# Ledger of designs, part 250: VH-VL binders against q9nrl2r1430to1533

Target 1, 104 residues: q9nrl2r1430to1533
Amino acid sequence: GGVHELSAFEQLVVELVRHDDSWPFLKLVSKIQVPDYYDIIKKPIALNIIREKVNKCEYKLASEFIDDIELMFSNCFEYNPRNTSEAKAGTRLQAFFHIQAQKL
Key: E = the ipSAE of ESMFold2; O = the ipSAE of OpenDDE; V2 = 0.75 times the mean of E and O plus 0.25 times the DockQ between their complexes.

## First folded at step 17 (VH-VL)

Design g5b75 (framework fv_iluzanebart)
Fold by ESMFold2-Fast, scan of step 17:
Structure g5b75 (fold): chain C 104 residues (1-104), chain A 124 residues (1-124), chain B 107 residues (1-107)
Amino acid sequence: as target 1 above (104 residues)
Amino acid sequence: EVQLVQSGAEVKKPGESLKISCKGSGYTFDDHWIGWVRQMPGKGLEWMGFIYPGDSDTYYSPSFQGQVTISADKSISTAYLQWSSLKASDTAMYFCARQTFDFESGYYEYFDYWGQGTLVTVSS
Amino acid sequence: EIVMTQSPATLSVSPGERATLSCRASQSVSSYLAWFQQKPGQAPRLLIYDASTRATGIPARFSGSGSGTEFTLTISSLQPEDFAVYYCQQYDNWPYTFGQGTKVDIK
């Protein structure tokens, strides 16, 4: 409940950020560097946004937190072909997330 | 709450090196770009570049590329602006500023909090 | 680089009067435009972002409008504390660029 849930979300986000495969997810994709990204991805999100939402107590349920993390991976796989470094990193980080999320 | 605190005023001679700092507090430092802005005496604002402390991704304005180095140490929530060899033309107030995003749309990348400024005077 | 041009360079107004400040971009910046206020010896303060959204704590007398290449900052009833230099800044493309500033002086 409440305080313990927020601590768990923050700990999990920290573990994701520290993971070697987090590099595509640390910050929002730049519209300047990737002009077509926001034409394809309608609900952009990244670990920095999720962490801010945790810190501002915006997640009321664990399912809302999990949904945002899954949205982040879904966006990665929608934009990036399977053979890209981004998609490969996303696949490995998502598997790591599913193992860690058992703690929630 | 959110604060950016910059190092104190510097008086230097041409050819000397200098590193000034900008320390963030009250937010997750690693998760926001930190920009540097120059203001020459009596003049307007010039954006120099910025760094994302979480991965050290850095961009320089073409006018400042090769003139300065922007870096960050996320372990102490501090960003830096450095000169290897100062010129008289580097005399200015230097501000750091935090960039933010709209949490719902994922954009509107504007600078919301600013440091108090560091005055750098370079004279013989 | 996108060049931001502000007009007038100086604007002399009396307290209680309306002030209108203009900012023009050399190419479209959509709505990615911010306005800052700077007083002598102080850091800039964010007033408006996304061309028309007031930042937290900014009085209702400040309003922004425009899109594309033409932007306006309006101060509906100038207060003594509003005498300052105002800068527009685009964040549509790198490098981010500022206008040269409009100084609002006492008439």
Scores: ipSAE 0.586, ipTM 0.887, lowest interface PAE 1.8, mean pLDDT 91

Design g5b76 (framework fv_iluzanebart)
Fold by ESMFold2-Fast, scan of step 17:
Structure g5b76 (fold): chain C 104 residues (1-104), chain A 124 residues (1-124), chain B 107 residues (1-107)
Amino acid sequence: as target 1 above (104 residues)
Amino acid sequence: EVQLVQSGAEVKKPGESLKISCKGSGYTFDDHWIGWVRQMPGKGLEWMGMIYPGDSDTFYSPSFQGQVTISADKSISTAYLQWSSLKASDTAMYFCARQTFDFESGYYEYFDYWGQGTLVTVSS
Amino acid sequence: EIVMTQSPATLSVSPGERATLSCRASQSVSSYLAWFQQKPGQAPRLLIYDASTRATGIPARFSGSGSGTEFTLTISSLQPEDFAVYYCQQYDNWPYTFGQGTKVDIK
C-alpha cells in the first residue's frame, strides 16, 4: 500500500487495540502460561506485531494487512474451544474488524 | 530512533527502598516487553524479569520472585524496578532491554535495544 | 531451568585471526539463541539472534551457527574493537538464561 492505506491501517489497529475484546490479541501468547500453543499454532501473530509492521511499512497491499488480522482470528479459533472467553472475545472483535475494514 | 534511557547511579544503605527507571522513546512503548537484567560486579548477566506495558503482564525469574517489583507507567513510557528493602548483595549494574519481533515468523522473542545501565551500590 | 555453558572461559587471539566461541544448552533450545557483545563499562550489544541471523549493523565477520544444544559464534578476522566479553542467551524457555561469558583477549 500507499501512504493513505498505511494511515488507515494504523487507525484501524488503534481501534482494535482499544476495543474491550482485544485482551487475547494484544501480544503473542505466552509459552510460560500456554506451553502447547506453539506446538499447535505454526504462524503466531498478535496486534503488537501487526502494529509494528504497519509502522515500519511492511505491508505492500491492503490484502496483506487484512490477511494478518484474519490469521490472528483463525489462530484464536483453532486453539481455543468455542465456549472459552478467548473465542468469544475473538468472535466479537472479528465482527467489529469486518465493519471497520469496509472503510479500507 | 529507538532509545532506552535509565536513571542515574544510586548509593544506598541496607534497608532503604529504591526505585530505578527505564524510559523508552522512538517506538510504541506499549507494544514491547521490557526486561531487567542484573550484572554483579565482575560477573555475568542474570535475567530478572519482564513486563508488557500495554497490559502490565509481568514475569519474574524464580531467583527474583518476591525480591523486586517490576512496574510500568504507559503515560510516560517508563518501566521501573523497585526494592522495598535493599541488601548489600543487591550491589550491581541493572540493565533494561526491549524485546522485539521477527516479522517473518512473529514467534521469536529476543532483545535488541538496551539501556545504558544503572549502577546501584548498597553499603553500610 | 536451562543451563547455558560457554567455552572457553578466555580466548587469547591476535588481530586478524579467527575466533570460535562455543555455547552449549542443557536441553534443546531449537534455534532460539542470541549472542551479545559487552565491552567494559557498556551495555550488551545484540550480535546474532535466531542462532544465525545477524542483527542490523553487525559486521559480516560475525557469524552464528548451530541448533538444539550446540551453538558457535565465529569472528572470521578479529579486529581491535572486537576484544570484549561475549554471552549467549536462550529464549526458548522461561526463565531466559545467559551463559557465563567468554572473554576474547589480546594474545
Scores: ipSAE 0.633, ipTM 0.886, lowest interface PAE 1.4, mean pLDDT 91

Design g5b77 (framework fv_iluzanebart)
Fold by ESMFold2-Fast, scan of step 17:
Structure g5b77 (fold): chain C 104 residues (1-104), chain A 124 residues (1-124), chain B 107 residues (1-107)
Amino acid sequence: as target 1 above (104 residues)
Amino acid sequence: EVQLVQSGAEVKKPGESLKISCKGSGYTFDDHWIGWVRQMPGKGLEWMGVIYPGDSDTYYSPSFQGQVTISADKSISTAYLQWSSLKASDTAMYFCARQTFDFESGYYEYFDYWGQGTLVTVSS
Amino acid sequence: EIVMTQSPATLSVSPGERATLSCRASQSVSSYLAWFQQKPGQAPRLLIYDASTRATGIPARFSGSGSGTEFTLTISSLQPEDFAVYYCQQYDNWPYTFGQGTKVDIK
């Protein structure tokens, strides 16, 4: 068939996944390691889920995609105290995201 | 389409090493946990462990901790299950399965796709 | 670990009849329960997840119900291809655990 082109959302998710500060966000927080996480965070999300939603064309507007990424960061800052490695990684990755999202 | 293809049947002797494989295709391999399940002859299913290929995070069921090694090579979309020294009691069918998630809840929920199984026979 | 207990071990049913299979958890698993079908020589096949949601392509005659510790799988109007072993599996807590299976056999 024809050439399949990656969406702008897929390209941005790939850039986020490759970033050195993506490690807290690659997959859902483990209940094994963090048992109280799901008692506090009611709408968990991670980059792997966002990528799957992109691949299944579930985002109709750029704002919906941006909202899911922002929810991911919001969850990080809600659960993790500001001086943790998770919160610091989240702060840097969010700043990177805001710069890249201007291209959407 | 999503597929998990496992390596072929193995016939081994006690004390030998073995590494079996599970190759994923049709999805982003790095983004889904891969689980290994044992089924002994005439018995039910037992969860052995899971690996997340994207960062190699691995969890074992208590009964299998130290008995086997689970690993993955994301460059070739393949997960592995390995024994350093096989025992007759390792004779079983071994399945790999891909875990998925419900977008509404955001949790890893269930096994949606399974490999065809690898029969391992260990006898003298 | 959470222990899953299925009953009966074997259920003998005639084609066209209803089969009801039970699965009990040793502690609450909320609705994080799946049902699998396995035929001889084949990999398990997902039937139901989240206690009551049918997987894609699964016939309407399969239905799941329950929450907490008590779950049922119902097969209405059993077909010849439905004779198999059925497993329940909880995914609420690690390690994930299966029941021992119920064999649905022809009467």
Scores: ipSAE 0.702, ipTM 0.890, lowest interface PAE 1.1, mean pLDDT 90

Design g5b78 (framework fv_iluzanebart)
Fold by ESMFold2-Fast, scan of step 17:
Structure g5b78 (fold): chain C 104 residues (1-104), chain A 124 residues (1-124), chain B 107 residues (1-107)
Amino acid sequence: as target 1 above (104 residues)
Amino acid sequence: EVQLVQSGAEVKKPGESLKISCKGSGYTFDDHWIGWVRQMPGKGLEWMGRIYPGDSDTYYSPSFQGQVTISADKSISTAYLQWSSLKASDTAMYFCARQTFDFESGYYEYFDYWGQGTLVTVSS
Amino acid sequence: EIVMTQSPATLSVSPGERATLSCRASQSVSSYLAWFQQKPGQAPRLLIYDASTRATGIPARFSGSGSGTEFTLTISSLQPEDFAVYYCQQYDNWPYTFGQGTKVDIK
């Protein structure tokens, strides 16, 4: 644990944010702009929230960090039909994440 | 034409509250981050924080967390910078700026348009 | 926090000469670097973004180069209107940080 793990999480979040397919995941979905989102999604999360949690040392285990990233993808696939731009971006970004996460 | 117009100069005493404004026009205000920059007399530029007006999501620079409040009212396309209790060390020029969005990278990137600045003078 | 260091602090250049300004980051910022010009009493003006891309309306004599930790702004054939303070700014990581500035004086 500790500082070394937090550095690895920060590096991975930066790589995810920089990916072409990160655009649906950068920040929380607005309740005002998408009113039905929070009727369907019970545990909303986004890369900006995950990055803040890394910086505040809220992840005690690597599995907790991985679980939050996977929750983000799970929410995407739950809300968005498979043929949407959001779902397609999520599929590609999740594949990228799985490759990078092997190095955690 | 994209414009950011800031409120006029302020002269205040230590301990007083203050709220200055930055009004955007010529673009979709809700969809761009607005950042605030301080420039102390004769010094360089420093980031204070930024807000996304569409949902009021706010990030502060560590040096300014707890010292100022950034807010926005999207119904009038205006962002705000506020002090509950001013100090002499708050004497500075304050700029607002609009952040671009790069659709290829999916990031908010550089700041392309700037307000004219608001001079705040705090003296006893 | 990423620290940006600019050199020189002041540069005196005659009209028509080439000016070269340096900006160094304490850690890699990839290409996420912008250059701004600020004239006395005015707001900063964006010149260059993504290290080397010229902003709309900026004259061709301004060019940027570099990646990682070392960046350069070049002004070819310096004009009288180019006297100003120039700032580099990284936008790779929050908080975004500026260099301390380079003042360009025309002889």
Scores: ipSAE 0.000, ipTM 0.562, lowest interface PAE 15.6, mean pLDDT 87

Design g5b79 (framework fv_iluzanebart)
Fold by ESMFold2-Fast, scan of step 17:
Structure g5b79 (fold): chain C 104 residues (1-104), chain A 124 residues (1-124), chain B 107 residues (1-107)
Amino acid sequence: as target 1 above (104 residues)
Amino acid sequence: EVQLVQSGAEVKKPGESLKISCKGSGYTFDDHWIGWVRQMPGKGLEWMGMIYPGDSDTHYSPSFQGQVTISADKSISTAYLQWSSLKASDTAMYFCARQTFDFESGYYEYFDYWGQGTLVTVSS
Amino acid sequence: EIVMTQSPATLSVSPGERATLSCRASQSVSSYLAWFQQKPGQAPRLLIYDASTRATGIPARFSGSGSGTEFTLTISSLQPEDFAVYYCQQYDNWPYTFGQGTKVDIK
């Protein structure tokens, strides 16, 4: 929505980026390094894309922002087996997100 | 406005070290790859490598692996290209360029903005 | 590495005429192809990405087409400011590679 909501989205993205478990989510998975990723994941997204969308005022509703963050976690759990460091980082970062998102 | 501003022209002798810079502004520097491209006098463009400033991840062209070092300091939104020992064959224009993504698909990553170039001349 | 070959090396056209530039990849690059314009003393300028998508601010007279290994850049009605060197670049695989360039000159 408003300026307040856009400020809140930017603050939350900054907190996610700074979190120790953000490393699998900072940038898009390379199609060159992990070519099968894009055969499995049909709507790729990462924190750098979400932050750019926030900065360009592309989110009109909090639900749109939350949906993109949840899509990011959903993609992580779909591609990565539960026992991987990526899936474990995703689980912890998602829990952190749910706590912070209650402020939205 | 997105801008990449490169350091000024350099005149060096073989064997000297050199570090040139590329400063980004008008966007979140940490969130975009910065690539380096060489253009020898009268020749075309050659991709040298790239860095993601947010985590310092780097990829080099095989032709430039071990010949140069690419680094970045995200606190000042600046990427660097460095030689430990210059050769006459390093005489060229060096460009930095930002890579971006297609927000709709997320798949595409292409060079959208370029620095003005840094001319490096290495002669005895 | 993927080799990009451009033709012709030099294209001589008059203002108002159509210019057609070709770019061939040694193996499929899908649609991961960009076109750049470079004028003397200047940095390259992005014209087209994803083979056919015009970059922001690029005039409609520039269009790109093709997929796989065969690509074309068309300038429908050449303006004086369009005389430059044009490069294609694939970003399907590392190392990223450029064509050798096509110089568009006054006839």
Scores: ipSAE 0.643, ipTM 0.893, lowest interface PAE 1.4, mean pLDDT 91

Design g5b8 (framework fv_iluzanebart)
Fold by ESMFold2-Fast, scan of step 17:
Structure g5b8 (fold): chain C 104 residues (1-104), chain A 124 residues (1-124), chain B 107 residues (1-107)
Amino acid sequence: as target 1 above (104 residues)
Amino acid sequence: EVQLVQSGAEVKKPGESLKISCKGSGYTFDDHWIGWVRQMPGKGLEWMGMIYPGDSDTYYSPSFQGQVTISADKSISTAYLQWSSLKASDTAMYFCARQTFGFESGYYEYFDYWGQGTLVTVSS
Amino acid sequence: EIVMTQSPATLSVSPGERATLSCRASQSVSSYLAWFQQKPGQAPRLLIYDASTRATGIPARFSGSGSGTEFTLTISSLQPEDFAVYYCQQYDNWPYTFGQGTKVDIK
């Protein structure tokens, strides 16, 4: 692995962050604004945490990186009803991710 | 090495405007909240507010809402604290601080790295 | 707002002695409490977060304990460089609040 694997993960995270539908996923959900979120979601994650893990070389396998991205989407769909703007953004961003992840 | 570097000391008169800065380096600036903390001479620490540079989401302490403006320019990894009209009671040391997260829980964040402080003196 | 109260205001100790600092919250903050050290003319330095987790690079003589409303910072064998003001801070609820500080002074 090393530098080429990190470059691929970093490039994909940058593409996700720049996507118009990334807004629910940029940072952790605020417990002050959404007080029941952490009662429901037991493994919270966001793109900023995933990017930090990439930068610290915490992912040993592509599958570990993909699992964290999928956990992020799974949390979105678990918390947010299907017809919400958050769930709709998550659906579109996940589809984009699946296309890009073919390269990993 | 994570570093927050603040602008230099300021001496101002009441009624003047001021904008002080906090420049981050050694990490992805867009991915961490930057908080501002006031320390009046001989007193303790007061949280003023914070900004997430990645999307400009901003929160203020009720005591500071409307008294200051917090902003950031992610293109130069810099956060700002601004007054439209200074008062003598604004005389204080102002610190910026980065919030971090744990990889295990991740949902409660604390201040890990601090800027060196900017001393603001407002007197007639 | 959650009020953080530290005691004592000043603690006078000799090098090598144990120092125990108290911090209480007006309502439960769970374990979302940090301790900071500040020396004159310097920025605060993170010592402990999540009530009991020592920050990277902080000597083992610093330890934190407590949960809910009652917290303690212990310095097991005080060194000359430990004379400073210590602040607790809760990050369970907004606005984030600090205690007024405990000054650890030389006897």
Scores: ipSAE 0.654, ipTM 0.889, lowest interface PAE 1.4, mean pLDDT 90

Design g5b80 (framework fv_iluzanebart)
Fold by ESMFold2-Fast, scan of step 17:
Structure g5b80 (fold): chain C 104 residues (1-104), chain A 124 residues (1-124), chain B 107 residues (1-107)
Amino acid sequence: as target 1 above (104 residues)
Amino acid sequence: EVQLVQSGAEVKKPGESLKISCKGSGYTFDDHWIAWVRQMPGKGLEWMGIIYPGDSDTWYSPSFQGQVTISADKSISTAYLQWSSLKASDTAMYFCARQTFDFESGYYEYFDYWGQGTLVTVSS
Amino acid sequence: EIVMTQSPATLSVSPGERATLSCRASQSVSSYLAWFQQKPGQAPRLLIYDASTRATGIPARFSGSGSGTEFTLTISSLQPEDFAVYYCQQYDNWPYTFGQGTKVDIK
């Protein structure tokens, strides 16, 4: 069987996806469920989009990959008040990301 | 190669239960919405509902809410469409389709790959 | 629910001629519109997404235009394999909706 050859970026995205606090970030925020989201957030992104970009070799530099992950967290904190479950999950997942990103 | 493969044709009687499948391959199944679409004989396409396999988030079209159940098993990259009690009016071709994104917008959602269809015939 | 209306219901054209198909939305869908081709016994095939972007492998004779509520699919020089039913579909709002289809038939 063929084993997928994973890049460092893909390994990190897989770790983020499997983390308990990834649930707000797995896919784009639904316009149906949260209709004002796209009025506030002008550059939406999510882990599924980032993983696809990794798989298509869209990132030339580690900084570009890191920037997209940080944009995802920035969007979370801009839209969601600090005391929400989304913002709390984002805070914990971002801390986890910063530790793992030191390996890049 | 991205591929969606659906289960074979079904011939059923009114009142019987049925579960048909759509198996994805060649991509990360958990990361793409899967839609179910009905096409009645000689008619156009109708959206039934969508599911995100990664978290089982499921949305139904109002006409199909309570009429069918959509589910997915991400361990085998398969989505399902299920009826508890079939009616003759359920006779149709059923398609599954994969949603994707344009990286420039990140927001444009469209369906790029489709299964071959499952013909369901319900007659007495 | 956003209603998509296609016109004409049937378009009869000769090979080599230009075909123009229209799709109207009951409210603005911005550019979140796709066009599909379906031949008898086959699954729909994506032609155009984001109103005007050709899908991979789709011949240059297919082009889409429009935004808001008025959209057009143009086939610049019809080939024999282009005789099919064409559907427009909005993905701006749920539920996603299709037009009723335009059948492109040989004259």
Scores: ipSAE 0.457, ipTM 0.844, lowest interface PAE 2.4, mean pLDDT 90

Design g5b9 (framework fv_iluzanebart)
Fold by ESMFold2-Fast, scan of step 17:
Structure g5b9 (fold): chain C 104 residues (1-104), chain A 124 residues (1-124), chain B 107 residues (1-107)
Amino acid sequence: as target 1 above (104 residues)
Amino acid sequence: EVQLVQSGAEVKKPGESLKISCKGSGYTFDDHWIGWVRQMPGKGLEWMGMIYPGDSDTYYSPSFQGQVTISADKSISTAYLQWSSLKASDTAMYFCARQTFDWESGYYEYFDYWGQGTLVTVSS
Amino acid sequence: EIVMTQSPATLSVSPGERATLSCRASQSVSSYLAWFQQKPGQAPRLLIYDASTRATGIPARFSGSGSGTEFTLTISSLQPEDFAVYYCQQYDNWPYTFGQGTKVDIK
């Protein structure tokens, strides 16, 4: 590897991170700001964790990578009501992901 | 190789401003919290605060809120700790540290890599 | 804030002996506890995280145990390079807090 030799998973994560609607997903939800989050969400995940897993070659199949991204969106929609800025950002970012994931 | 490299020792007078740095390399700088820890001469360790460089989200320990400013410039993989007006009581060693996470559980955890420290001496 | 209390303040042991260091939290921190070693003039070095998991490169003679409010660091056969100050640190609640340290000194 190297930055100029990024895998398809690394390229897609970079595109997700740079997307305007990535802000709820960049890092794990803070217990300081959202104390009940971890009482509701049992498998928390975020883009920084997914990027680390990609860089450590933890994904053996494209389906494993896709499952982690979908878990991230599923957690968002489970915790956040549909009318929140978080849920709206998640809906748009998920649609973007589905288009990009067709390349995998 | 993950490294945190801090700026050199500083000798200052009360009332002067100061900004010290912590440069990360060997990992994705934007994806890990950077914490700052103070150690007064002959004393133990105390958390000052932390910043997430990817979005500049920042937390301060209550005893340091308003006393210092923590910032980061992700374009050069550097975090900063800044005083607008130093006091003699700011004389201490200052460490930066990188927080890691357990990707199996998806939870933020411990601080795994530390900078070498920056000694700040404030005297008349 | 969660107060971390370490005991003893100073532990005097001979090389080759077993050293046992205690750390108590004022409220449960589950297993979100780390142990650090600090030698004079050096940065803290991570030894143990998640109460009992040894960090990469840390010798097998270091072991951690405990959960909730009571934690122990054990050094099974103390080497000359192990004479240092040891800190426990909780990362369950912000602000993160350190114990006051236990100095492991030569007898």
Scores: ipSAE 0.701, ipTM 0.888, lowest interface PAE 1.2, mean pLDDT 90

## First folded at step 18 (VH-VL)

Design aa1 (framework fv_iluzanebart; at its last look DockQ between E and O 0.55; V2 from the best seeds 0.00; counts 0 for: pae E 2.1 > 2)
Fold by OpenDDE, look of step 18:
Structure aa1 (fold): chain C 104 residues (1-104), chain A 124 residues (1-124), chain B 107 residues (1-107)
Amino acid sequence: as target 1 above (104 residues)
Amino acid sequence: EVQLVQSGAEVKKPGESLKISCKGSGYTFDDHWIGWVRQMPGKGLEWMGMIYPGDSDTYYSPSFQGQVTISADKSISTAYLQWSSLKASDTAMYFCARQTYDFESGYYEYFDYWGQGTLVTVSS
Amino acid sequence: EIVMTQSPATLSVSPGERATLSCRASQSVSSYLAWFQQKPGQAPRLLIYDASTRATGIPARFSGSGSGTEFTLTISSLQPEDFAVYYCQQYDNWPYTFGQGTKVDIK
């Protein structure tokens, strides 16, 4: 990335990444650590990928950006039981996202 | 343009410590694994380990576990490889490399960009 | 770890001729297989990834094939600049591992 003012999408991704509960979402789940992950989750996505898509201007509509973020959370809740640290973090981060997304 | 630029050649003695660097540019440094590869003189390539700068998650190859330390400073887009006590057998070329990923498949993929290498010579 | 075995160790080929390099994995690596070219004093250069996809800027004379445990790199018509060492590398399982390399030299 170059030196430029962040778009709304870029700014939101920065805020999501900096959030304390972003740790399950910073990067794609490693099949080394979670061998069965990709047997269950068919549309993997993470904040690093979303950021890359933003940087490449792949999101033409806010709805597309939101859909990817929601997919990220959906994947988390699909794979992780509700009592896991990942799911709990996801719940909090999603709530944060919903508040911030109102600015889009 | 994606680039990985490594620190210069090192000439050391056994027992000395060393830390070499790999600076990435032209992409979001935090979002790609950076790996280290050793190539001893006249030999092949060996994966040493890799680090994800975004959260410093790190994997070591079993052969290098406890032998080196891989770290990163994402504030300056730099990954490091260090030894606490060099051995003559550490004499080699060391490469860093960036791993890409597929946006659609959701998998971490191949290592697409490489540093120019850092030659480390350890001798009495 | 997955052991990658390349053959032959050295391949002598005349300019303009076809070169065929083999890479075998001790267990399936699916299509998570890359080929690299390395010349003296240089870093490895990515040629092929995902077993058969040519990297950006790589000439069409380079092609990769295979899946699972058997892979092949083909240079349809060897050019002078193609004389080098070629490595295969699996990135399916950690630790990632390279083959020992095949040296392609002038016949």
Scores: ipSAE 0.522, ipTM 0.876, lowest interface PAE 1.1, mean pLDDT 94
Fold by ESMFold2, look of step 18:
Structure aa1 (fold): chain C 104 residues (1-104), chain A 124 residues (1-124), chain B 107 residues (1-107)
Amino acid sequence: as target 1 above (104 residues)
Amino acid sequence: EVQLVQSGAEVKKPGESLKISCKGSGYTFDDHWIGWVRQMPGKGLEWMGMIYPGDSDTYYSPSFQGQVTISADKSISTAYLQWSSLKASDTAMYFCARQTYDFESGYYEYFDYWGQGTLVTVSS
Amino acid sequence: EIVMTQSPATLSVSPGERATLSCRASQSVSSYLAWFQQKPGQAPRLLIYDASTRATGIPARFSGSGSGTEFTLTISSLQPEDFAVYYCQQYDNWPYTFGQGTKVDIK
C-alpha cells in the first residue's frame, strides 16, 4: 500500500493496543497458560505481530492488514465460548475496530 | 538497528542488593519478550526468566523462582534483573535477549538479539 | 524441564573441513530448536532457528537438521571465524533450556 495507508495502519494499531479491551490480544497466546491453544488455532496472530508487520512494511494492501485483524478476532471467538471475558472483550474491540477501519 | 544495552560491570559483597538493566532501542519495546540468561564462569548458558513489557507478564525458570526479580519500565524501554541479597554463587555474566517473530515459515517466537552482557562479581 | 545434551564436548577440526555437532532432547521438542555461536567475551549469536532455518545474515555453510529429539548442526568448510562454542536450545516448552555446549577447536 501507499504511505497514507501505512501511517493509518500504524495509528489504528496504536489505538487498538490502547483500548481497554486489548488485553487478550496484546501478544500470542501462551502455550504455558493455554496448553491446547495451538492444537485448535492454526494461524495464530496478535497485535504485537501485526504492529511488527506494519513496521516492516509487510502489508501491501489495506485488505491484508484488515484480514490479519479479523483473523485475530475470529481466533478469539473460535477458541473462547461467547460468555467468556475474552470473547466479550473481543466483541467490544472488534466493534471499535470496525468504526476506526472506516477511515482506511 | 535493534540494540540492547546493558548496565556496566558490578563488584558486590554477599548480602548486598543489586539491580542491573537492559535498555532496548530501534524497535517497539512493549511488543517483545525480554529474557535474562546467566553464564557462570567457564559454564554454559541458562535461561532465568522473561517478561513481556507491554503487560508485565513474567515467567521464571524453576531454579530462579524466588531468587531474582525480573521487571520492566516501558516508559524508558528498560528491563531489569535484581537480587535482594546476593550470594557468591551469583558471580556470573548476565545477558538480556529480545524475542522476535518469523512471519515467512510460520508464526514462531525465538530470541535473536542479545545485550553485551553484565559481569557481576560477588566476593567477600 | 527438557534436558538438552550435546556431543561431543570438544570437536577438533581443520580449517576447510566439515564439522558435525549433535544435540539430543530428553523429550520431543518438535522443530522448536535453535543453535547459537558464542566466542569468548561475546554474547551468543543466533545461527539457526526452527531446527533448520538460518537466521538473517548467517552464511550458507551453516545448516541445521533434525526434529523431535535429535538435531544436527553442520558447518561445511570451516573458516577461522567459526572456532567457537556452539549451543543448542529448545523453545518448545518453558523453561527454555540450552545444551552444555560443543567447543569447536582448530586441529
Scores: ipSAE 0.525, ipTM 0.871, lowest interface PAE 2.1, mean pLDDT 91
ESMFold2 (binder alone), look of step 18: mean pLDDT 91; pTM 0.923

